# VH-VL binders against q0aze0, part 80

Target 1, 268 residues: q0aze0
Amino acid sequence: MKIILVNNRFKENTEKKAQEIAGQLSALNVEVIIDNGLDEPYAGTVDFIMVLGGDGTMLRAARRYGQRAIPVLGVNMGTVGFLSNIEINELAEYLPLILREEYSLEARMMLEVAVFQQQSLLTRVFCLNELLLRSNSPRMLSFALEISGQKLEPYRGDGLIVSTTTGSTAYSLSAGGPIADPQLDAFIVTPVASHIINKRPLVVSPEREISLHLLEEREAIIGIDGQIKMDFGAENRVLIKRAPHPLLMVNLKAKPFFTSIDRSLQRQ

## First folded at step 25 (VH-VL)

Design TA28
Fold by ESMFold2, fold request of step 26:
Structure TA28 (fold): chain C 268 residues (1-268), chain A 123 residues (1-123), chain B 112 residues (1-112)
Amino acid sequence: as target 1 above (268 residues)
Amino acid sequence: EVQLVQSGAEVKKPGASVKVSCKASGYTFDDYAIHWVRQAPGQGLEWIGGINTYTGDTYYRRKFQGRVTMTADTSTSTVYMELSSLRSEDTAVYYCARDESYFDYLSGTFDYWGQGTLVTVSS
Amino acid sequence: DVQVTQSPSSLSASVGDRVTITCRSSQSLVYSEGSTYLSWYLHKPGKAPQLLIYDVSRRLSGVPDRFSGSGSGTDFTLTISSLQPEDFATYYCLQATQFPITFGQGTKVEIK
């Protein structure tokens, strides 16, 4: 059995714990690959991904491995985690179930984001929480949104968020978007500081295609999951679709979503 | 308006401790980690560590491990850095700086800084 | 620990000059999906440091267009296209790709 162990780049306690877990797994004849983000993603076949960290670490794992249909378990090493399933001190308890593949999977929709320069594809990335279009100058943006070829009235403001339901409790919520049940597949389109008051958040079918481009020359940024940034200008457009595969999240322990909502509300 | 306001200058004897505060305003406190950076006389900038105010996680440079403690008080939007077992080489200006965070992710980019706190360690 | 080394340590320049400062890392600063956590700061005596450039080349909103960053992997450059009186300061690069966060030793830019 081969497992990828994903941790973050600030290594002190997390790296030490990852090495200890790798040693325990190796003693059970489990092959372990540690992914701290400094090397290219492991390209070979693996059976399971274990994420040691919070939701930010899970987002990187999802972007790297989410399209490979590999079960992903979030293991919380601290405090807040919408995407973690078990705590690090529970790992020994659940390890036999993991090794026997005695768990269920919860599918979470991902975004496929394609950025163009003129008509040429510049890059394609995947996203678990959201795409954020924002100004990179003191000036507001003027931009166009199309949904499956339907051109909406122009937007003017600081930017726009296109979120999954999983991302509804992240930046989208802070910008005034609704909290969505992550079991639903949908886009949530949330304006950021819109100058036009009738631009309300939209909940959109996952079968739609969403397109964005600037209507005037401005310095803008596309942010992916709050971690990846791409320059965006008048020569660019972005196309957003439902990704071909959902993230397959391992469920070993019940994690009630609705009773945990209050953390997100308190931060507003 | 984003502000980080630090506590005033301190004079300490070797072996003592100092606790410097950094009060944040003008932004959502737990959207940003707080880092501490110092500059000793005639020297460059040196990163000491940081605290993720959302997760409570701390990150300390190994040189300071065991004698630095960083804490956050969300009710007052204030971060504290306590440095113990002070030596003369700890004489420096200490800055706090904020770093945009997203859950446990830190960008490592310090966009706003406190005004600095001079800590002098002398006999 | 990742070492970052700046060159030159100091320089003298006149208003209007083009100034180039380099930062070399002992290891690649490339992280997942190509993210490179290299930033540049300006520090004047009696003032807090100020962020100029992040992610190698991205100018912080409000920073004048005369500042630009470039580079990849291990080699990075800050360029000031036309030095202004307010630009006389010490400049630092910072890497945050790997723990611990490390600064370059600084480059002092002073009036010729």
Scores: ipSAE 0.772, ipTM 0.892, lowest interface PAE 1.1, mean pLDDT 90
Fold by OpenDDE, look of step 25:
Structure TA28 (fold): chain C 268 residues (1-268), chain A 123 residues (1-123), chain B 112 residues (1-112)
Amino acid sequence: as target 1 above (268 residues)
Amino acid sequence: EVQLVQSGAEVKKPGASVKVSCKASGYTFDDYAIHWVRQAPGQGLEWIGGINTYTGDTYYRRKFQGRVTMTADTSTSTVYMELSSLRSEDTAVYYCARDESYFDYLSGTFDYWGQGTLVTVSS
Amino acid sequence: DVQVTQSPSSLSASVGDRVTITCRSSQSLVYSEGSTYLSWYLHKPGKAPQLLIYDVSRRLSGVPDRFSGSGSGTDFTLTISSLQPEDFATYYCLQATQFPITFGQGTKVEIK
């Protein structure tokens, strides 16, 4: 068995823990690769991914490895979040189940985000939470939103969020988006500070495609999961669709989503 | 308008402790981490540590571990840095700085700074 | 720790001059999907530091376009295309790709 341990570059405790876990797993004849983001993603075959940290770390892991259809386990290390399944102090208890592959999987829809320069593809990214289009200045953006070829009225505001249902409890929520059941597959399109007060979020079928482009010569930024940033101008367009593969999140411990909302949302 | 307002200058004796505050306003407190940076006389900027206001996680430079404690009060949107066992070398202007955060992720770019707090350690 | 070295440590220039400051890191500052957490700050005595450039080349909103950043991997540059009177200050690069966060030693830009 081969396992990737994903940790946070700034959290020394996760680094240390990853090393400790690696030692323990090695003693059990399990090959371990540690990924703290400073190296290229491991290209070899892997059986399991453990994410040591919070939701941000999980998002990084999802972007790096989600397309490979590898089980991903979130191991929380004392932080608040929605994407961890067990606590670090529970890992020893569940390790035998992991090694025997006795766990269930929950498929979480991811976004496929393609950014173009005219007709040329600049980048394609798979992400678990959201894409954010925002102004790079105090001025509002004017941009076009198109859903499955249907052109909506031009939008003017600070930006727009296209989120998965998983991401509904992240930035989309802060912008006034709905909380979505993570067992649903859907896009959540949430305006950010629209000039129209009654501009409502949209819940969109995962079968549709979403396109964005600016209607003016202005500088904007595309953000992915709050971690990746890229410039976005008038010559660019972004195409968002459902990723061809979901993230396979490991479910070792029952963690009711709706019972944790109240506690988690107090911090948002 | 985003603002970070720090507490006033401090004069301390060697061995004492100092606690500097940084009150944030004009933005959602939990969406940004706060870091502390100091500048000793004639020296450059030195990162001390940071606190993720959302997760509560702290990040301390090794040389300060054991002497520095950072805390965040979400109810008052205030971050505190306490430095104990003060020595003359700790004499510096201390700055708090905002860093964009996303759950346990920190960007590491300090877009807004406090006005600075002079801490003087002398016998 | 990642060592960040700026060059030069100081320089004298006149208003209108093109100024170039270099920052070299002991290790690559590339992280994950290619993000590079290198930023530049301006610091004047008695004032708080100010962010100029982040993510190597992204200019903060409100920062004059005479400031630009470039580079990759371990070598980075801050350029002031035409130095203005208010630009005389100490400049610092900062890396936040690896813990701990570290600054360059600073580059003092003085009036000639």
Scores: ipSAE 0.877, ipTM 0.935, lowest interface PAE 0.5, mean pLDDT 94
Fold by OpenDDE, fold request of step 26:
Structure TA28 (fold): chain C 268 residues (1-268), chain A 123 residues (1-123), chain B 112 residues (1-112)
Amino acid sequence: as target 1 above (268 residues)
Amino acid sequence: EVQLVQSGAEVKKPGASVKVSCKASGYTFDDYAIHWVRQAPGQGLEWIGGINTYTGDTYYRRKFQGRVTMTADTSTSTVYMELSSLRSEDTAVYYCARDESYFDYLSGTFDYWGQGTLVTVSS
Amino acid sequence: DVQVTQSPSSLSASVGDRVTITCRSSQSLVYSEGSTYLSWYLHKPGKAPQLLIYDVSRRLSGVPDRFSGSGSGTDFTLTISSLQPEDFATYYCLQATQFPITFGQGTKVEIK
């Protein structure tokens, strides 16, 4: 068995714990690779991924490995969030089940984001939460939204969020988007800027494609999961669709989403 | 308009403690972490540590671990830095600075700064 | 810790001059998916530091276009195409790719 441990670069305790866990697993004849984000993703075959940290760390792991259909377990290390399944102090209890592959999986839809320069592909990324289009200045943006070839009325505001249902409790929520059942596959398109009263959040079928481009000669920024930034100008287009593979999240114990919403959000 | 407003100058004796405040306004408080940076006379900028206002996690430079405590009050959008066992070498201007955060992720880019707080440690 | 070293430590220049400051890190500052957390700050005595460039080459909104950043891996550069009177100050690079966050020692730009 081969396991990747993903930790947080700024949380030293996650690195220390990763080393400790690696030692324990090695003693059980399990090969371990630690991923702190400073190297390229491991390209070889892997059986299991443990994410040590919070939701941000999970998002990084998802972007790096989510396309490979590898079970991913969120192990919370003293933070708040929605993407961890167990606490670090529970790992010892569940480790035998992990090693025997006795766990259930929950599929979470991911986004496939493709950015183009005219007709040339600049980059393609897969992400778990959302894409954010925002102005690179205090000024509002004008941009066009197209859904499955249907051109909507132009948008004018601070930006736009295209989120998965998993990402509904992140930036989309802050912008006034709905909280979505993570077991549902759908796009959530949320305008950014409270002064935009003529635009409401859209819930869009995962079978559709979403495209964005600017309607003026201005510079904007595309943000992915609040961590990756890309320049976005008048000559660029972005195409968003459902990723061909979902993230396979490990479910070792029950995590009642709806009963935990208030608890998790109140801690923010 | 984004603003970070710090508390006033402090004069302390060696061995004492100082607590500096940084009040944030003009943005969503828990979307950004707050870091503390100081500059001693004739020296460069030195990172002390930071606090994630969303998770509550703190990040301290090893040099200051055991002496520094950072806290955040979301109700007042204020971050505090307390430094104990003060030494003459702690005499410096202390700055708070904003850093974009996303859950347990920090960018480490300080786009807005407080006006600075002079802390003088002398016997 | 990651060491960041600026060059030069100080320089004298005149208004209108092209000024170049370099920052070298002891190890690569490239993070996940190509992100590089290198930023440049301007600091004047009695004032708060000011962000100029972030993510190596992104200019903060409101910062004059005479300021530009470039580089990759371990070598980075801040360029002022035409020095203005208000640009005489101390400049710092900062890395945040690895814990702990560290500053360069600073580069003082003085009037010639």
Scores: ipSAE 0.912, ipTM 0.946, lowest interface PAE 0.5, mean pLDDT 94

Design TA28
Fold by OpenDDE, fold request of step 26:
Structure TA28 (fold): chain C 268 residues (1-268), chain A 123 residues (1-123), chain B 112 residues (1-112)
Amino acid sequence: as target 1 above (268 residues)
Amino acid sequence: EVQLVQSGAEVKKPGASVKVSCKASGYTFDDYAIHWVRQAPGQGLEWIGGINTYTGDTYYRRKFQGRVTMTADTSTSTVYMELSSLRSEDTAVYYCARDESYFDYLSGTFDYWGQGTLVTVSS
Amino acid sequence: DVQVTQSPSSLSASVGDRVTITCRSSQSLVYSEGSTYLSWYLHKPGKAPQLLIYDVSRRLSGVPDRFSGSGSGTDFTLTISSLQPEDFATYYCLQATQFPITFGQGTKVEIK
């Protein structure tokens, strides 16, 4: 068996714990690779991924490995969030199940984000939470939204969020989007500070495609999961689709989503 | 308008403690982490540590571990840095600075700064 | 720790001059998905530091276009195409790719 441990570069305790866990797993004849984000993702075949940290760390892991259909377990390192399944102090208890591959999987839809310069592909990224199109200045943006070839009236505001249901409790929520059941696959399209009152959040089928472009000669920024930034101008287009593969999140412990949502929101 | 307003100058004796405040306004408090940076006379900028206002996680440079404590009060949008066992070499202007955060992720880009707080340690 | 070294430590220039400051890190600053957390700051005496450039080459909104950043891996450069009177200050690079966050030692740009 081969396992990747993903840790947080600024949370030293996660690095230390990763080393400790690696030692324990090695003693059990398990191969371990530690991914702290400073190197390219491991390209070889692996059987399991453990994410040590919080939701941000999970998002990084999802972007790096989510397309490879590898079980991913979130191990919380003492923070609040929605994407961890067990606590670090519970790992020893569940480790035998992990090694025997006795666990359930929950599929979470990911986004495929493609950015174009005219007709040329600049970059393609898979992400778990959302894409954020926002102004790079205090001035509002004018941009066009197209859903499966249907052109909507132009948007005017600070930006737009296209989120998965997983991402509904992140930036989309702050912008007034709905909280979505993570067991549902859908796009959530949430305007950011729109001055048009009739521009409401949209819940869109995962079978559709979403296209965005600016209607003015200005520079904007595309943000991915709050961690990646891309320049976005008038000659750029972004195409958003459901990723061909969902993230396979390991479910070792029952975690009631709706009973814990109020607690999480109260802390913000 | 984004603003970080720090508390006033402090004069302390060696061995004492100092607590500097940084009040944030003009943005959503828990969407950004706050870091502390100091500059001693004739020296460059030195990172002390930071606090994630969303998670409550703190990040201290090893040099200051055991002497520095950072806390955040979300009700007042204020971050505090307390430095204990003060030494003469702790004499410096201390700055708080804003950093974009996303859950347990920090960008490490300081886009807004407080006006600075002079802390003088002398016998 | 990642060491960040600026060059030069100081320089004298005149208004209108092209100024170049370099920053070298002891390790690569490339992070996940190619992100590079290298930023540049301007600091004047008695005032708070100001962010100029982040992510190697991104100008903060409101920063004049005479400021530009470039580089990759371990070598980075801040360029002022035409120095203005308000640009005389000390400049710092900062890396945040690896813990702990570290600054360069600074480059003082003085009037010739």
Scores: ipSAE 0.914, ipTM 0.948, lowest interface PAE 0.5, mean pLDDT 95
Fold by ESMFold2, fold request of step 26:
Structure TA28 (fold): chain C 268 residues (1-268), chain A 123 residues (1-123), chain B 112 residues (1-112)
Amino acid sequence: as target 1 above (268 residues)
Amino acid sequence: EVQLVQSGAEVKKPGASVKVSCKASGYTFDDYAIHWVRQAPGQGLEWIGGINTYTGDTYYRRKFQGRVTMTADTSTSTVYMELSSLRSEDTAVYYCARDESYFDYLSGTFDYWGQGTLVTVSS
Amino acid sequence: DVQVTQSPSSLSASVGDRVTITCRSSQSLVYSEGSTYLSWYLHKPGKAPQLLIYDVSRRLSGVPDRFSGSGSGTDFTLTISSLQPEDFATYYCLQATQFPITFGQGTKVEIK
């Protein structure tokens, strides 16, 4: 059995814990690859991914491995998040179930994001929470949103968020978007500080294609899961679709989503 | 308007402790980690450590491990850095700086800085 | 620890000059998905440091166009296309790809 341990680059304690866990697994004849983000993602066959960290570490794992249909377990190392299933101090208790594959899987929709310069594809990335289009200058943006070829009235403001339901409790929430049940598949389109009266968040079928481009020359940035940044200008457009594969999240312990909503609202 | 306002200059004896405050305003406090950077006379900038105000996690450079403590008070939007067992080489200007965070992720980019706090360690 | 070394350590220049400062890292600064956490700061005596460039080449909003960053892997450059009176300062590169965060030793840009 081969397992990837995904680690946080910035927290030295997480690296030491990952090495400790790797040693425990090796004693059980489990081959372990530690992914601290400095090397290319492991390309070989892998049976399971264990994420040691918070929701930010899970986002990196999702972007790197989410399209490979590998079970991913979130192991919380601190503040309880939305994407962790068990606590680090419970790992020994659940490890036999992991090794016997006695767990269920919860599918979480991901975004496929393609950025173009004119007609040429520059890059394609995957995203678990959201894409953020924002200004990279003191001036606001003027931009066009198209949904499956249907052109909406132009937007003017600080930017736009295109979120999954999983991302509904992240930046989208802070910008006024709805909290969505992560078991639903949908896009949530949330304007950021819109200067156009009555631009409201939209909930959109996951079968739609979403396209964005600027209507005037401005320096903008596309942000992916709050961690990846790409320059975006008048010569660019971005196309957003449901990714071919959802993230397969391991469920070992019941985690009631709705009782945790108050924590998200308190942070708001 | 983003501002980081630090407490005033301090003079300390060797072996004492100092606690420097950094009060944030003009942004959502727990969306940004706070790092501490110092500059001793005639030297460059040196990173001391940081605190993720969302998770509460702290990150200390190895040479300061054991004598630095960083804490955050969300109710006042203030971060504190306490440095103990002061030595003459700790004489420096101490800066706080914010770093965009997203859950446990930090960008490591210091876009706004406090005005600096001179700490002088004098016998 | 990852070391970053700046060159030159000091230079003299006139208003209007093109200035180039290099930053070399002891290890690659490429992280997951190509992210490279290399930034450039300007620091004047008696004032706080000021971010100019992040992620190798991105200007912070409001930073003048004369500042640009470039490079990859281990080799990075800050360029000031036409030096202005307010640009006489010490410049630092910083890497945050790996713990701990480390600064270059600084490059002092002085008026000729």
Scores: ipSAE 0.766, ipTM 0.892, lowest interface PAE 1.1, mean pLDDT 90
Fold by ESMFold2, look of step 25:
Structure TA28 (fold): chain C 268 residues (1-268), chain A 123 residues (1-123), chain B 112 residues (1-112)
Amino acid sequence: as target 1 above (268 residues)
Amino acid sequence: EVQLVQSGAEVKKPGASVKVSCKASGYTFDDYAIHWVRQAPGQGLEWIGGINTYTGDTYYRRKFQGRVTMTADTSTSTVYMELSSLRSEDTAVYYCARDESYFDYLSGTFDYWGQGTLVTVSS
Amino acid sequence: DVQVTQSPSSLSASVGDRVTITCRSSQSLVYSEGSTYLSWYLHKPGKAPQLLIYDVSRRLSGVPDRFSGSGSGTDFTLTISSLQPEDFATYYCLQATQFPITFGQGTKVEIK
């Protein structure tokens, strides 16, 4: 069995624990690859991904590996998040179930994001939570949203969020979007500080294709999962679709979503 | 209007401790980590550590491990840095700086800084 | 620890001059998906440091366009295309790709 252990880039506090876990797994004849983000993602066949960290670390794992249909387990190293399933001190208890593949999987929709300059594809990335289009200056943006070729009334404001249901509790929530059950597949389109009174968040079928472009020259940024930034100007457009594969999240411990959102939201 | 306002200058004797505060305003406190950076006389900038205000996780440079404690009080939007067992070489201006966070992710970019707090350690 | 070394340590220049400061890291600063956490700061005596450039080349909103950043991997450059009176200061690069966060030693830009 081959497992990837994913930790975050401030790894000094987590490196010791990751090495300990790798040693324990190796003693059980499990091959372990540690991914701290500094090397290229492992390209070979992998059976399981274990994320040591919070929701931000899970987001990087999802972007790197989510399209490979590999089970991903979130292991909390501290504060409980929306994407962790077990705590680090519980890992030994659940390890036999992991090794026997005795767990359930929950599919979480991902976004496929393609950014263009004129007709040229610049980049294609995947994300688990959201794409954020935001102004990179004190001036607001004027921009167009198209859904499956249907042009909506122009937007004006600080930006727009296109979120999965999983991302409904992240930036989308702060911008006034609804909390959505992550077992649903949908886009949630949430304006950021809209100066157009009647722009409300939209919940959109996952079969739709969403397009964004600026209507005036402005400095803007596209953010992906709050971690990746790309410049975005009047020469660019972005296309957003449901990704070909969902993230397959491992469920070992009963931790219902609605109980989790109450506790997690108390921090914000 | 983003502001980081630090507590006033301190004079301490060797062996004492100092606790410097950094009060944030004008933004959502939990969206940004707070880091501490110091500059001793005639020296460059030196990162001490940081605290993720969302997760509570702390990150300390090894040099300060065991002598530094960083805490955050969400109710007052204030971060504290306490440095113990002070030595004369701890004389420096201490700055807090904010760093955009997203859950446990930190960008490591310090876009706003406090005004600085002079800590003088003398016998 | 990742070491970042600036060059030169100091320079003298006149208003209107083009100034180039380099920052070299002991290891690649490339992270997942090409992210590179290299930033540049301006620091004047008695004032807090001030962010100019982040993510290698991205200028902070409100920073004059005479400031630009470039580079990749281990080699990075801050350029001031036409030095202004307010630009005389000490400049620092910072890497945050790897723990611990480290600063360059600084480059003092002085009036000739």
Scores: ipSAE 0.785, ipTM 0.900, lowest interface PAE 1.0, mean pLDDT 90

